# VH-VL binders against q9nrl2r1430to1533, part 145

Target 1, 104 residues: q9nrl2r1430to1533
Amino acid sequence: GGVHELSAFEQLVVELVRHDDSWPFLKLVSKIQVPDYYDIIKKPIALNIIREKVNKCEYKLASEFIDDIELMFSNCFEYNPRNTSEAKAGTRLQAFFHIQAQKL

## First folded at step 11 (VH-VL)

Design F73 (framework fv_nezutatug)
Fold by ESMFold2-Fast, scan of step 11:
Structure F73 (fold): chain C 104 residues (1-104), chain A 123 residues (1-123), chain B 107 residues (1-107)
Amino acid sequence: as target 1 above (104 residues)
Amino acid sequence: QVQLQESGPGLVKPSQTLSLTCTVSGYSISSGYYWHWIRQHPGKGLEWIGSIHRSGDTDYNPSLKSLVTISADTSKNQFSLKLSSVTAADTAVYYCARTDFYWGSHRYGMDVWGQGTTVTVSS
Amino acid sequence: DIQMTQSPSSVSASVGDRVTITCKASQSISSYVAWYQQKPGKAPEPLIYDASSLESGVPSRFSGSGSGTDFTLTISSLQPEDFATYYCQQFYSTPYTFGQGTKLEIK
């Protein structure tokens, strides 16, 4: 369709989604594939949910957006031991996020 | 179309450093997800040595102690293995392999392998 | 380290047979398993990634299944070119570990 000006939050979410380490974070963890996840993680979140909140203008402050992204990483590190593929991807993506978030 | 080719010495003396290079053709190493080194001792199974992510982050098998270094040279489209203080136990066929970038997937598996290079550690 | 144990260590089979090879992880690894085929003097060839996804160009007679700790590679109708050693590998955590291999031999 048309040209759309992206908000700073939308631009950052798009960059996170395109990052090669986004795969653990694109959508909510499957209960079928990971049955104990929701017994451990009480505030699940993923990039698709965060992107929907951005599109609905639910973030009133940059801090609220940052808190949801940090919750996503915190959940990753709480569930996954440090030497797992998810934790390694999370560590790199979080570092990338911290650099990009300086633009907010 | 993507090809990986190992190169290095066929014979290394004990206590020396083994240096191997994997040359990637038909694909940029900066586009892959992970690049791996695997070895196979004569008559034995496969052993993962280590990996390098496209960012330069490395992971090494702890059983190889602090003797392993993996590095990438994007200008030459190569990645390399250095294994210091080799012994006869390091005699093996050495393979390089790729884990490709598949957006949105778990990306688990090594989808392209080099043909392997035989290294003998002998005085 | 996660140990991957394959069963059987060797199997003799005839062309046309259904062959199953199992791989057991010492702890839960979700679906982060790959399978490889290796012929004498050759590099391993990828067969399966993410436990059940067939690699491009691999014949449909190969299939993978399982999650958690128990994984299976199945060859539905064995062909002459399938006689090889098969390896499973986990990608859940480093160090990435392989099974000891299953040798598939002509009966």
Scores: ipSAE 0.474, ipTM 0.839, lowest interface PAE 2.3, mean pLDDT 90

Design F74 (framework fv_nezutatug)
Fold by ESMFold2-Fast, scan of step 11:
Structure F74 (fold): chain C 104 residues (1-104), chain A 123 residues (1-123), chain B 107 residues (1-107)
Amino acid sequence: as target 1 above (104 residues)
Amino acid sequence: QVQLQESGPGLVKPSQTLSLTCTVSGYSISSGYYWHWIRQHPGKGLEWIGSIHRSGDTDYNPSLKSLVTISADTSKNQFSLKLSSVTAADTAVYYCARTDRYWGSHSYGMDVWGQGTTVTVSS
Amino acid sequence: DIQMTQSPSSVSASVGDRVTITCKASQSISSYVAWYQQKPGKAPEPLIYDASSLESGVPSRFSGSGSGTDFTLTISSLQPEDFATYYCQQFYSTPYTFGQGTKLEIK
């Protein structure tokens, strides 16, 4: 058998997941732990959902993949004030993403 | 074993700049998530001064922001605190501390602390 | 700024007692709370992170619980080495603030 190669989208998601600022983004926000989140955020998304979409080949264009990642960051900054640990992590991870996305 | 050690002057005159260094051994500062400075006034509780992320981004306590600078020197495996225009109110024990690399679950906390260094501000 | 209020400010207890210290945040902070133990003349030692996760090497008699605004540190069976001052701290937003401390004293 041949060597299995990761797609460019899968490679980038793996890099994001492994980044130390990924912790706010790994899975969907719990309604039990953050009851008002879903009153404010109408299109929730997380890295585990994005990774599943990559694995199912649901992104046909790089722009579709980038839009989902940017939605994730936009949700973070909409819900979380700038001085929160989530917003600070999101700011750094987004900058990292923008650098890595230049490879797409 | 990771160890943090504060160093600097034990006595500083009012209006001068206090300079403290935290030396990290057994671990690279570029591998840590955040590195912190905390102080404790005599007989009082703990006060967070500020932090530096391994990228060099800094966060400061707003009550001290115009007076505080935190920097890191990866070649020496050290990070430092400068507090300008000190007064008697800055007399305290100063601690450095680490927040470790995050993997998968939320791990926020300060898991390793230096022993502390006492600073007295007096004329 | 988020204010962290501990209760009680001091408590007297005997070896073998179950001791609970509480910490209240002035606003919801999810689970972003750590707990520290400080003995006279020593640096704080970490006990708990993320409200309920035990730090490596900390005895299992220590436990943390809570989310949102109300948090507790419990010592299930107090030992002689546990007499110390305990602090909570929030990591939800800067400035990262500590509670005023709870002094645990021999009864």
Scores: ipSAE 0.429, ipTM 0.840, lowest interface PAE 2.8, mean pLDDT 90

Design F75 (framework fv_nezutatug)
Fold by ESMFold2-Fast, scan of step 11:
Structure F75 (fold): chain C 104 residues (1-104), chain A 123 residues (1-123), chain B 107 residues (1-107)
Amino acid sequence: as target 1 above (104 residues)
Amino acid sequence: QVQLQESGPGLVKPSQTLSLTCTVSGYSISSSYYWHWIRQHPGKGLEWIGSIHRSGDTDYNPSLKSLVTISADTSKNQFSLKLSSVTAADTAVYYCARTDYYWGSHRYGMDVWGQGTTVTVSS
Amino acid sequence: DIQMTQSPSSVSASVGDRVTITCKASQSISSYVAWYQQKPGKAPEPLIYDASSLESGVPSRFSGSGSGTDFTLTISSLQPEDFATYYCQQFYSTPYTFGQGTKLEIK
């Protein structure tokens, strides 16, 4: 068993995961380490969740995939002030995403 | 092993531009996460000047305003600091340092430092 | 800017002592703290990254702990080579500020 080729969404998620600025986005924020996060962020998401949704074919439209990625960045910028290490990583990764998403 | 070496003038006149270079050996400058410039005034503590990400994006200490420029030259495996309009307050030992990249983790710390270069701003 | 305040500013201790140095951030900074050791006339040497992780080659007698606003560097059994100035630094937001330093002196 196997897949013949990665989908366009899977290829893009793999590129995001491999990026040096992916570290804030690989997994959900820990409630133990950041207890107020889930009081502020109402729709938490991370690359591992998005990748799972891609693998389960839950994105019917490219816009749905893009919306989840943009939600991830929006959450980052909502919680983290602009001069934080997370916000700086998010800014660069989002710019990288926008370039790659032109292929979708 | 990875080594960093600062180089530049030991004496700079007030109002001139201080130019320092950090030469990296044993490691590609493009493989790190960040490269930093730090200084230490005589008898004082450490002050972060600024950083350059492997992409070329820079961050600077706001206390230095628009006076600082950090750049990287991947062909020479070097990165550099320019500090314009220097005054006696810029007299310090200047260090370059690395924050390394590890997939899935940003190691928050500077794991390799140069030995430092002394800069005196005097007429 | 985030202010990092170290306590004490100086401490006198004897070889074999357990030494604790604290660092307080003016706001919550998660675990984005590094610790450095500096001997007179030398460059800082990295000790701890991410608040609690030992840098390669650092003796196991050094440990870091803390999150949020309060951080601690501990030397479990002080050795002669440990007399130095210690600095904390935050990497939560720019500018990446250092503490004022703690000078560890022979008693």
Scores: ipSAE 0.620, ipTM 0.876, lowest interface PAE 1.6, mean pLDDT 91

Design F76 (framework fv_nezutatug)
Fold by ESMFold2-Fast, scan of step 11:
Structure F76 (fold): chain C 104 residues (1-104), chain A 123 residues (1-123), chain B 107 residues (1-107)
Amino acid sequence: as target 1 above (104 residues)
Amino acid sequence: QVQLQESGPGLVKPSQTLSLTCTVSGYSISSHYYWHWIRQHPGKGLEWIGSIHRSGDTDYNPSLKSLVTISADTSKNQFSLKLSSVTAADTAVYYCARTDYYWGSHRYGMDVWGQGTTVTVSS
Amino acid sequence: DIQMTQSPSSVSASVGDRVTITCKASQSISSYVAWYQQKPGKAPEPLIYDASSLESGVPSRFSGSGSGTDFTLTISSLQPEDFATYYCQQFYSTPYTFGQGTKLEIK
């Protein structure tokens, strides 16, 4: 990858963070508030972690960036039943991501 | 100050469609992400009917079995409930309400409610 | 659907009393609970969101606590204006179910 590719990742992460449905994904789930989360989810990730990886140039390929975003959504749908506010936010944000990711 | 106001017919005949509108003043419906309809049968507790997100995505109480439609009109700053094939069991006070979004924490509660509108289903 | 069960269904109390109302979810719902106060002929008024956060303008004598399945609304020193019906509601999943209500009556 290169500077232009990383700039595209930065723009996409900023768009995701600013989206109304980003709230379940901004930071890692609190172990105090949700004690069983880390018993179920073995590869936790959030937008703040992905943004730091982008800023540190840790993604060599667009596929690696996409995989981390998809892992974030996969974790959401694994932990949260379909009719939860988190799962609904995840569904809408994932659809938005898929449209924007076509530009990568 | 944000205010919600329900409007619609006070009397509906059995088998007809009940149509209610919630008019929002003091704030755009596009600026709060969930808008709800709730009802309360005479002398009983509260029942959530459904909600609409600013994206147009809707959620409905399964007990209403596809009888309900919620829609939004951002140009009029209002959202509406249609309940088809009403019966006497749909006699209730109907409320609209919102869920406030706060910095990604998503406030789990309804912070503003309309005053309620009474609907009687009778021939 | 997640069932919310309030206890007690009714309680009689005197001004100055400490009153506790509980709400039990049929499954774990984290802290996704709100509490409302309703007076006869009026719309519900929000009291608590996120299980423990006070809504703006709500007196400090009201407090909420709990996580998982067991939630509590406490009024530390009951005032005359507090006689009302109280409802809990879960926001963990749709349908967003309410408890059956607790009627707080003057003794």
Scores: ipSAE 0.006, ipTM 0.659, lowest interface PAE 9.7, mean pLDDT 87

Design F77 (framework fv_nezutatug)
Fold by ESMFold2-Fast, scan of step 11:
Structure F77 (fold): chain C 104 residues (1-104), chain A 123 residues (1-123), chain B 107 residues (1-107)
Amino acid sequence: as target 1 above (104 residues)
Amino acid sequence: QVQLQESGPGLVKPSQTLSLTCTVSGYSISSDYYWHWIRQHPGKGLEWIGSIHRSGDTDYNPSLKSLVTISADTSKNQFSLKLSSVTAADTAVYYCARTDYYWGSHRYGMDVWGQGTTVTVSS
Amino acid sequence: DIQMTQSPSSVSASVGDRVTITCKASQSISSYVAWYQQKPGKAPEPLIYDASSLESGVPSRFSGSGSGTDFTLTISSLQPEDFATYYCQQFYSTPYTFGQGTKLEIK
C-alpha cells in the first residue's frame, strides 16, 4: 500500500530499499563503527538521504538521481575490498538498479 | 520450518569426483540469501567450502577453488557440491547451511544447518 | 585470509558457573561474527549472529559482545545441556573462517 502514489524516483528507491542487498546502503556509515570511512570517502551518501532528496523534489533531471545512486555504489567499491559482503551486495544491487533505471 | 538434508555416497575412491546434494524443504532456495557448504575433518574444526547466492553467484574457498563447483536447481529446491580429484584429505563430515536476509539488519551467520553426511575417501 | 583464534582451547566448569570464551580476528572485521554450539556427532547449532544478536529460540543466558578484533561469548549460568564445543566464525570477507573451537567440559 501507498506505492501507487509514489513518483518514479521514489518507487525505484523503495524497490532498492526492499532488495535483500540494500543493507549496506540504508543509512550512512557510522563513524563510531568505521572510523576511517570518512577519511577515504569524501562524498558520503545513502538511500535514506536519496529518498529525502526525492521527497523534497531536489532532483530536476533523472540523470541527477542516477548520479547520486551511482555515487553510492562507487563509494562502496572504493572503501570495501571485492571479497567483502558489502562489495558483493553492492555489485548485485547495482545490477538490479541498472535494470530498473531503464524505466526512467 | 525450513529443513536441510544432505545426500550422497558415503565412500568415494581417490581421484574421483565427490557429488553431494542438499535438499531444502519448507522454504524456496530462490527466496533466500546464501546457501553454503561446510566440512569438518575427523577430530578437527569447521572449514567453509563455498557458497551460492540465490542469483547463482558463487564464492569458493581459495584453497579449493580449482576443485569445487556449487550449483542450484530451483525446480527441485536443491543445491549441490562437486569436489573433483578427491584424496584421503577430503574425508570429512559435509554440512549444508543457510544465511537468511533479515530486513534492516545484517544476518551475519548460518541460521539453519543440515544434519551432515559422512564421506570417506578410500580405495 | 582472516584467522580466528579462540581462547581457551578447553575449559572445565560446573553447572551454575559464568563462562566466557574469547575469539580474536587477525584484522578488524566490524561486528561480522557468529557463534555456534556443537555436540558430539551433531551439526553445529547457531547461537549468535552479528556479534551480539541471539538466534531465535536460544536461551537468554547466552550473550555475545565485541567489535573490531576482539569478541566474547558469555554463558551467564551454565546448564547441563551447555557442555559442548563452541565455534566463532567471521563473515567480513571470503573465505569465511572459523575459530579452532573451545571445548566446554564438566569439572
Scores: ipSAE 0.072, ipTM 0.740, lowest interface PAE 5.8, mean pLDDT 87

Design F78 (framework fv_nezutatug)
Fold by ESMFold2-Fast, scan of step 11:
Structure F78 (fold): chain C 104 residues (1-104), chain A 123 residues (1-123), chain B 107 residues (1-107)
Amino acid sequence: as target 1 above (104 residues)
Amino acid sequence: QVQLQESGPGLVKPSQTLSLTCTVSGYSISRGYYWHWIRQHPGKGLEWIGSIHRSGDTDYNPSLKSLVTISADTSKNQFSLKLSSVTAADTAVYYCARTDYYWGSHRYGMDVWGQGTTVTVSS
Amino acid sequence: DIQMTQSPSSVSASVGDRVTITCKASQSISSYVAWYQQKPGKAPEPLIYDASSLESGVPSRFSGSGSGTDFTLTISSLQPEDFATYYCQQFYSTPYTFGQGTKLEIK
């Protein structure tokens, strides 16, 4: 743990947020705009929530941080059919994440 | 100002491969979110052929089966369409177009189009 | 594939009229709809992206609305240069399908 670990998580979240395919993941899905989302997805998460958890030092292990990012992608692929803009963005962003996460 | 210009042969024989190039001016192809090919048959509406993402990832209309290839050459600021085994049904005006990007939003719509190039498939 | 159906296929109107063109998706597509204007012999011109956002340089008399399956393009006060064919397109899922077009003609 500690400062070095927190810095690495923050850097990676910032890189994900700045990626051109981050748009489906920046904030929680709106229940008003997508009413059935929360009937299907039981553990919703987004990059803003993950970043807040990093800032509050809630991740004690790299595996916990990686699990939350992977949950975010898993939710995307569970809700969104393969050929949707969200699923395509998620596929590319997840590949980018896997490359960057090798440094954790 | 950003401009797109299609180029390629105006006449292609049945069973041959149609090759078209879109030249982009005033904007780097690596900065666009998606680059598209669209066609329009005489007197008909618009048909999306396929797209190439900034990363090089491609998407194709399944109605064209495995007949389509889209590629990009960032050094020449161009992207290209190859349509194999053409028939008279491929006679159309072919357009290239851009989908723009701004951070935090996917701006889905084609905001810049080429003037179109007419392709006739005939012996 | 997602089918986009425009209504009407053709409409006759006079300068100054309010014109409404509707586009219906065969399934829910959020707000991922664009609208284009095409004049004879010319490339399509973009009007609207993301269902309701006006493209740069497009006159304010054009507006888009809708989400889910039902989308509308409105011209609030028709001008002579607005006589053209209008197309909607969905960007929710590949293939990115267009409506069949609505021809706006002089009455």
Scores: ipSAE 0.399, ipTM 0.832, lowest interface PAE 2.7, mean pLDDT 90

Design F79 (framework fv_nezutatug)
Fold by ESMFold2-Fast, scan of step 11:
Structure F79 (fold): chain C 104 residues (1-104), chain A 123 residues (1-123), chain B 107 residues (1-107)
Amino acid sequence: as target 1 above (104 residues)
Amino acid sequence: QVQLQESGPGLVKPSQTLSLTCTVSGYSISSGYFWHWIRQHPGKGLEWIGSIHRSGDTDYNPSLKSLVTISADTSKNQFSLKLSSVTAADTAVYYCARTDYYWGSHRYGMDVWGQGTTVTVSS
Amino acid sequence: DIQMTQSPSSVSASVGDRVTITCKASQSISSYVAWYQQKPGKAPEPLIYDASSLESGVPSRFSGSGSGTDFTLTISSLQPEDFATYYCQQFYSTPYTFGQGTKLEIK
């Protein structure tokens, strides 16, 4: 990543954060509230972590940024059964991401 | 203040399609998170029928299978329920309700309900 | 489907009593529970969302608690207008199921 790519990543993360289905993804899952989460999910990630990585210029390629977003959704679907509110929010937000990512 | 009002025929014949509309006043349907249909059989408890997300994505009670369709018309600020092939078991009071939107939170609950409309399935 | 079981199914109480209604989920549902009050011939009115958050305009004598499988609605000092049927509902997974209801009757 360049200045243009960094601006595009920040713009996309802001759109995801402001989406009505972002609530499961804003912060890392609480170990206190969900004790078994970290036994199942080995590479936890959330939008606040991804945004921080964007701001610190840690993404060298657009593919690295996209991989972290997809990891976030993959973790959601691995932990949460299909019919849960988290999984349904993840499905809608992922579809929104795929549409917005076409701008990258 | 937000108000929901159900409307539709109070009497439906067996095997026909029940069609109900919920009119939303004082609030845009596109601003809510979810819009729900709930029913209550005479003398019984509450049963969730299904919901529609503001995007148009729908979820239905599996007990109703492919018999139920929920749709929204943002230009009229309404959402509707169609239940096909009704039987006497579908006799109930039907309610529409909202799950409100708050950024960063799925506010688990239905905060505004319509007054309910009675539907009798009878020949 | 997640089953929500309320206890008791009915309770008789006097004005001023502390009343507790319990709702048990057939599996862990985090805190994704709402509580409603329904009076005869009327639509349900929301009381509690997210297991413990009081809906706007609801008197402070109502409170909710619990997480996982066990949830409680408490009325700290029962008032005459509180005689009604109370329902819990889970929002963890579709279908969003209700408890069977608890009828609160005058003693």
Scores: ipSAE 0.571, ipTM 0.876, lowest interface PAE 1.9, mean pLDDT 91

Design F8 (framework fv_nezutatug)
Fold by ESMFold2-Fast, scan of step 11:
Structure F8 (fold): chain C 104 residues (1-104), chain A 123 residues (1-123), chain B 107 residues (1-107)
Amino acid sequence: as target 1 above (104 residues)
Amino acid sequence: QVQLQESGPGLVKPSQTLSLTCTVSGYSISSGYYWHWIRQHPGKGLEWIGSIHRSGDTDYNPSLKSLVTISADTSKNQFSLKLSSVTAADTAVYYCARTDYYWGSHRYGMDVWGQGTTVTVSS
Amino acid sequence: DIQMTQSPSSVSASVGDRVTITCKASQSITSYVAWYQQKPGKAPEPLIYDASSLESGVPSRFSGSGSGTDFTLTISSLQPEDFATYYCQQFYSTPYTFGQGTKLEIK
């Protein structure tokens, strides 16, 4: 036990960040690397942004936190066809999230 | 050092099932990101057969039409390939390879390969 | 399936030359390309991952570049041990397809 208690939301974000399939979600998609991303995705989000919102106490309800995580996955599946490495990583990470979110 | 070693029968008759095993030493297969099977027909280029993710999820080349199965045995630190109903066209050198786990970094590529095992399909 | 087309099929060069090999994807694959070197009778050896990142132990004369559909492997000053066949591979989507290979031959 540390002096700092992790909020339930921060603990879950840390678990997502540590997961081997987190790589597509750690930071916002690069406009240089993926030029058409922001033409298709209108509400971009990533784990670093969600973690910052947790740290600033911007989530009042579990549903608000869950909505942002689900938006992140929804963006992934909207942009990336199912056979892509991003979509495969997203599918596994989302399944992991759904199991962990049951504890919220 | 991490080392991969393929093993198998060398000679397989048409219509039989080819079974190959990749033994991993110096590293746990549960720690890798993906483990792959690749083949190379005589005088030709490389063909990806399929992969297994550390979760057990598999991906296969659609050209093999459900003839391929890849599985992992963590207790033996091995993963295997089964290719059913083989023909002379399956004659090739078969390689196993690793894509390593690298947290936070996109590291797609196969960084460690076995030496390859030659499989001949003939009567 | 994503098709990876390598050019040239073969190239003849001399020690000290700058050699460039290209790989074109049939659709955009971001940067998810790896490059391998294969010598006769041996397994492929990794050179580059994620289009431009050098694998550990690979000499700095090797470099990779590109994004989207066009990718390049460059050897800045060819050495005798570099005569081999080179392959690109995409990891954007399954099946993870290879290029046909480029044979680098002594001039």
Scores: ipSAE 0.527, ipTM 0.856, lowest interface PAE 2.0, mean pLDDT 90

Design F80 (framework fv_nezutatug)
Fold by ESMFold2-Fast, scan of step 11:
Parts: C-alpha cells; structure tokens; sequence
Structure F80 (fold): chain C 104 residues (1-104), chain A 123 residues (1-123), chain B 107 residues (1-107)
C-alpha cells in the first residue's frame, strides 16, 4: 500500500459513512444495549474502527481493508435475521460497497 | 406542518383491484424513512399491510401473498397501494403513515397518520 | 411472524388513576416498539417510539419502558381525554405486527 491507496481507502470509508444505510455500522455495538451480541460475534468491528486503521496506515494490502469491511457485513448478517432493518441496511450498503470497491 | 390524506373508491367489487393513494403535504416523500399502509377491519385491531423504504425497497405482509403492491411517485409527492383480487374480507378502514428519517439514527414508530378512508367490498 | 400480546384486553379506571398496559413479544425485539392511542372513529395517534421516547406534543403523563420481550405503557394520572384503545407495534422484523389492543374504559 501507497499514499494513493490510503487516500482511496479513506475516500471509500467516507462514502460508506455518508450513506443512508450506515447507521448500524457507525460504532461498535454496546454490550449494555445488546447483551447477547458479544456471545455471538467474536470479531466485532465498525466503520469508526476501520477509519482509525486507515488513518494509522495499518492496512498494507487492499485485501486487508476489504476483509475488514466484509467482516463488518458478515457480523451484521450473522447477528441480525434477514427481515430486520439492520440486515436490510447491511444488504444495501454491501451492494454499494461492492460497486465502489471496483475503483480500488 | 406535515399532513397525509388517503383517497380512492369507497366501494369495490369482489375480484377487482383496490387502488388507494396517499398525498403528502408539507414534506417531501423522498425525505422520509418508511411510508406505510395499515388497515383496520370493522370492530377489529390494526393490521400492517406493507411499507416502502426511502430506497424504493418494499416490504409486504406475507398474509396478503402476491396480492399487494406499494409504489411511490416523488413528482406528485404521493405513494399508493394496489390490492388485487379483493374479497369481502378486505372491507376495512385504510390508513397511510410515515416513519421519519434521521441520518445515523432511527425512530421506530409511525409519527404521522392520514385520517383513514373506508373501503367496502361488495357486489 | 412476531406476535404481540397485550394485557389486559380491557381495563376500567377513574380519572387520576395510574394505568399500566403491557405488551409481550413472542421473541426478543430489542427496543423497537411504538405505542398508539385510538379514539372511536379516528386515526391512531402516536405516543411512544423506540419503546421509551415520547412523541412530540404528547403529555408527560405517558411513559414507555422495556426491552427484549416485555414492554409497558404507563399513564401516571389518567385524564378524561385518555379513555381510548391503546396499541403496541414491533418494528424489529417484517411484518411489523400490532398487539390486539387494550380498551381503557371509564369505571
């Protein structure tokens, strides 16, 4: 990963954050609000954490960045049944991500 | 002030298609999160028919099978319900309602409702 | 489908009374519950969203609480205009099902 790759990752994360369907993904799930989440999800992640990793140059390969985004969606679909607003938001945001990721 | 108003025929014959429109005033339908259709059979409780999300995605009550279609017309600031092959069991008061949008948040509830329109299915 | 069951189905009360209505979901639904008030011949009016948040313009005597499967609507001091039917609704999963309603009647 170069400077232009880092810029591309930041740009993509900003686009994801601004998307209407980002609301389930902006921050880590609270254990107080959702007590069983961490019993089911073993590798929690959110857009704020991914953005911090981009800013700290922790992604050496585009595949590492993509893996973290896909983990975020995988966690969503594992925890949330398909007819929930979270799962529906995740489906739309993931489709948007796949289109934007073609630019990487 | 945001207002919703249902309109459509008060009487529909069995086997025909019921078509209802909800006109939104004082607010753009593209700004809402979900737009809903709800009905209430005489002397009974509330039944959710379906919704259209701001993305255009629709969700329908499975009990209505493939009989229901909800669509939005942003140029007219309206959304509509079509219920095909109606029977006497579809006799009800029909309501439209909004769930409002907030970026990065949710407010689960229907905060604005139309006054309702009575539909009778009879030959 | 998620079933919402209200208790009681009917309650008789006097002005000034504290009234509690409960709503039970057949499975855990987080806090994604709304409450509505309906008077005869009129459209439902919103009271509570997200289980505990008061809708704009709703009197502070109304409050909501609960998470998971058990939800409560409380009227702290009943007023004459509060005699109506009350409904809960879940927004966790489609279809967005309503409870059967609780009729609040004058003693």
Amino acid sequence: as target 1 above (104 residues)
Amino acid sequence: QVQLQESGPGLVKPSQTLSLTCTVSGYSISSGWYWHWIRQHPGKGLEWIGSIHRSGDTDYNPSLKSLVTISADTSKNQFSLKLSSVTAADTAVYYCARTDYYWGSHRYGMDVWGQGTTVTVSS
Amino acid sequence: DIQMTQSPSSVSASVGDRVTITCKASQSISSYVAWYQQKPGKAPEPLIYDASSLESGVPSRFSGSGSGTDFTLTISSLQPEDFATYYCQQFYSTPYTFGQGTKLEIK
Scores: ipSAE 0.645, ipTM 0.891, lowest interface PAE 1.4, mean pLDDT 92

Design F81 (framework fv_nezutatug)
Fold by ESMFold2-Fast, scan of step 11:
Structure F81 (fold): chain C 104 residues (1-104), chain A 123 residues (1-123), chain B 107 residues (1-107)
Amino acid sequence: as target 1 above (104 residues)
Amino acid sequence: QVQLQESGPGLVKPSQTLSLTCTVSGYSISSGYYWHWIRQHPGKGLEWIGYIHRSGDTDYNPSLKSLVTISADTSKNQFSLKLSSVTAADTAVYYCARTDYYWGSHRYGMDVWGQGTTVTVSS
Amino acid sequence: DIQMTQSPSSVSASVGDRVTITCKASQSISSYVAWYQQKPGKAPEPLIYDASSLESGVPSRFSGSGSGTDFTLTISSLQPEDFATYYCQQFYSTPYTFGQGTKLEIK
């Protein structure tokens, strides 16, 4: 056979996961470690959840995929003050995402 | 294994620019998370000056009023501090330090420090 | 800016004593506190990161605890080499502020 090609969404998620600034976003925030997170953030999401949705073909439009990624960043900036490592990582990763998303 | 070494002039005149360099050995600057400058005034505590992140992003202590620039030269495995318009209040021991990086997190702290370099601002 | 206040500013103790140093943040900073030991004429040495994680090579008599605003460094059985100044630092948000230091002196 031939080379198995990943979808554009899968390739972008893989690039986000591999980015140095993905560490705050790899999986859902622990309620045990951060007890007030779910009192503040009502629509939690993370890269592992988004990747699972991509693999199950749940995104019908590029805008739906982009909305979930943007929700992830929005949650980060809502919970984490501007000068935290989490917020700074989110700012850099979001800029990287915006550049890569131009390919979609 | 990892070592940081500060270098620069021991004496700087008021109004001049202080330039210090931190040389990193046994480790790549591009592999760390934050590279910091800290100072300590004679007989006083520690003051954080700023950092450069592995991406090149910088952040500075607002008390230094934008007089600070931190830059990195990955080809020389060095990062540097420039402090402009110095006064006697800038007399201190200057340290460089690392915040380590590892996949899935970084340390909340500074795990390797240079030995420090003494800077006196005097006419 | 987040202010870090250490107590006591100085303490006198004897070898074998249990020593506790506290650090209070002016606002909640999660567990993002580091502790350093500094001996006269030397650079600070890292002891603790993430409030309670011991740095590599640091003796097990050192421990850190705390979350939110109140943090403690404990030395369970003081040794002669432990007489030094100790600093806490918040690593929650920039500028990364230090406490004023606690000088641990021989009694």
Scores: ipSAE 0.595, ipTM 0.862, lowest interface PAE 1.7, mean pLDDT 90

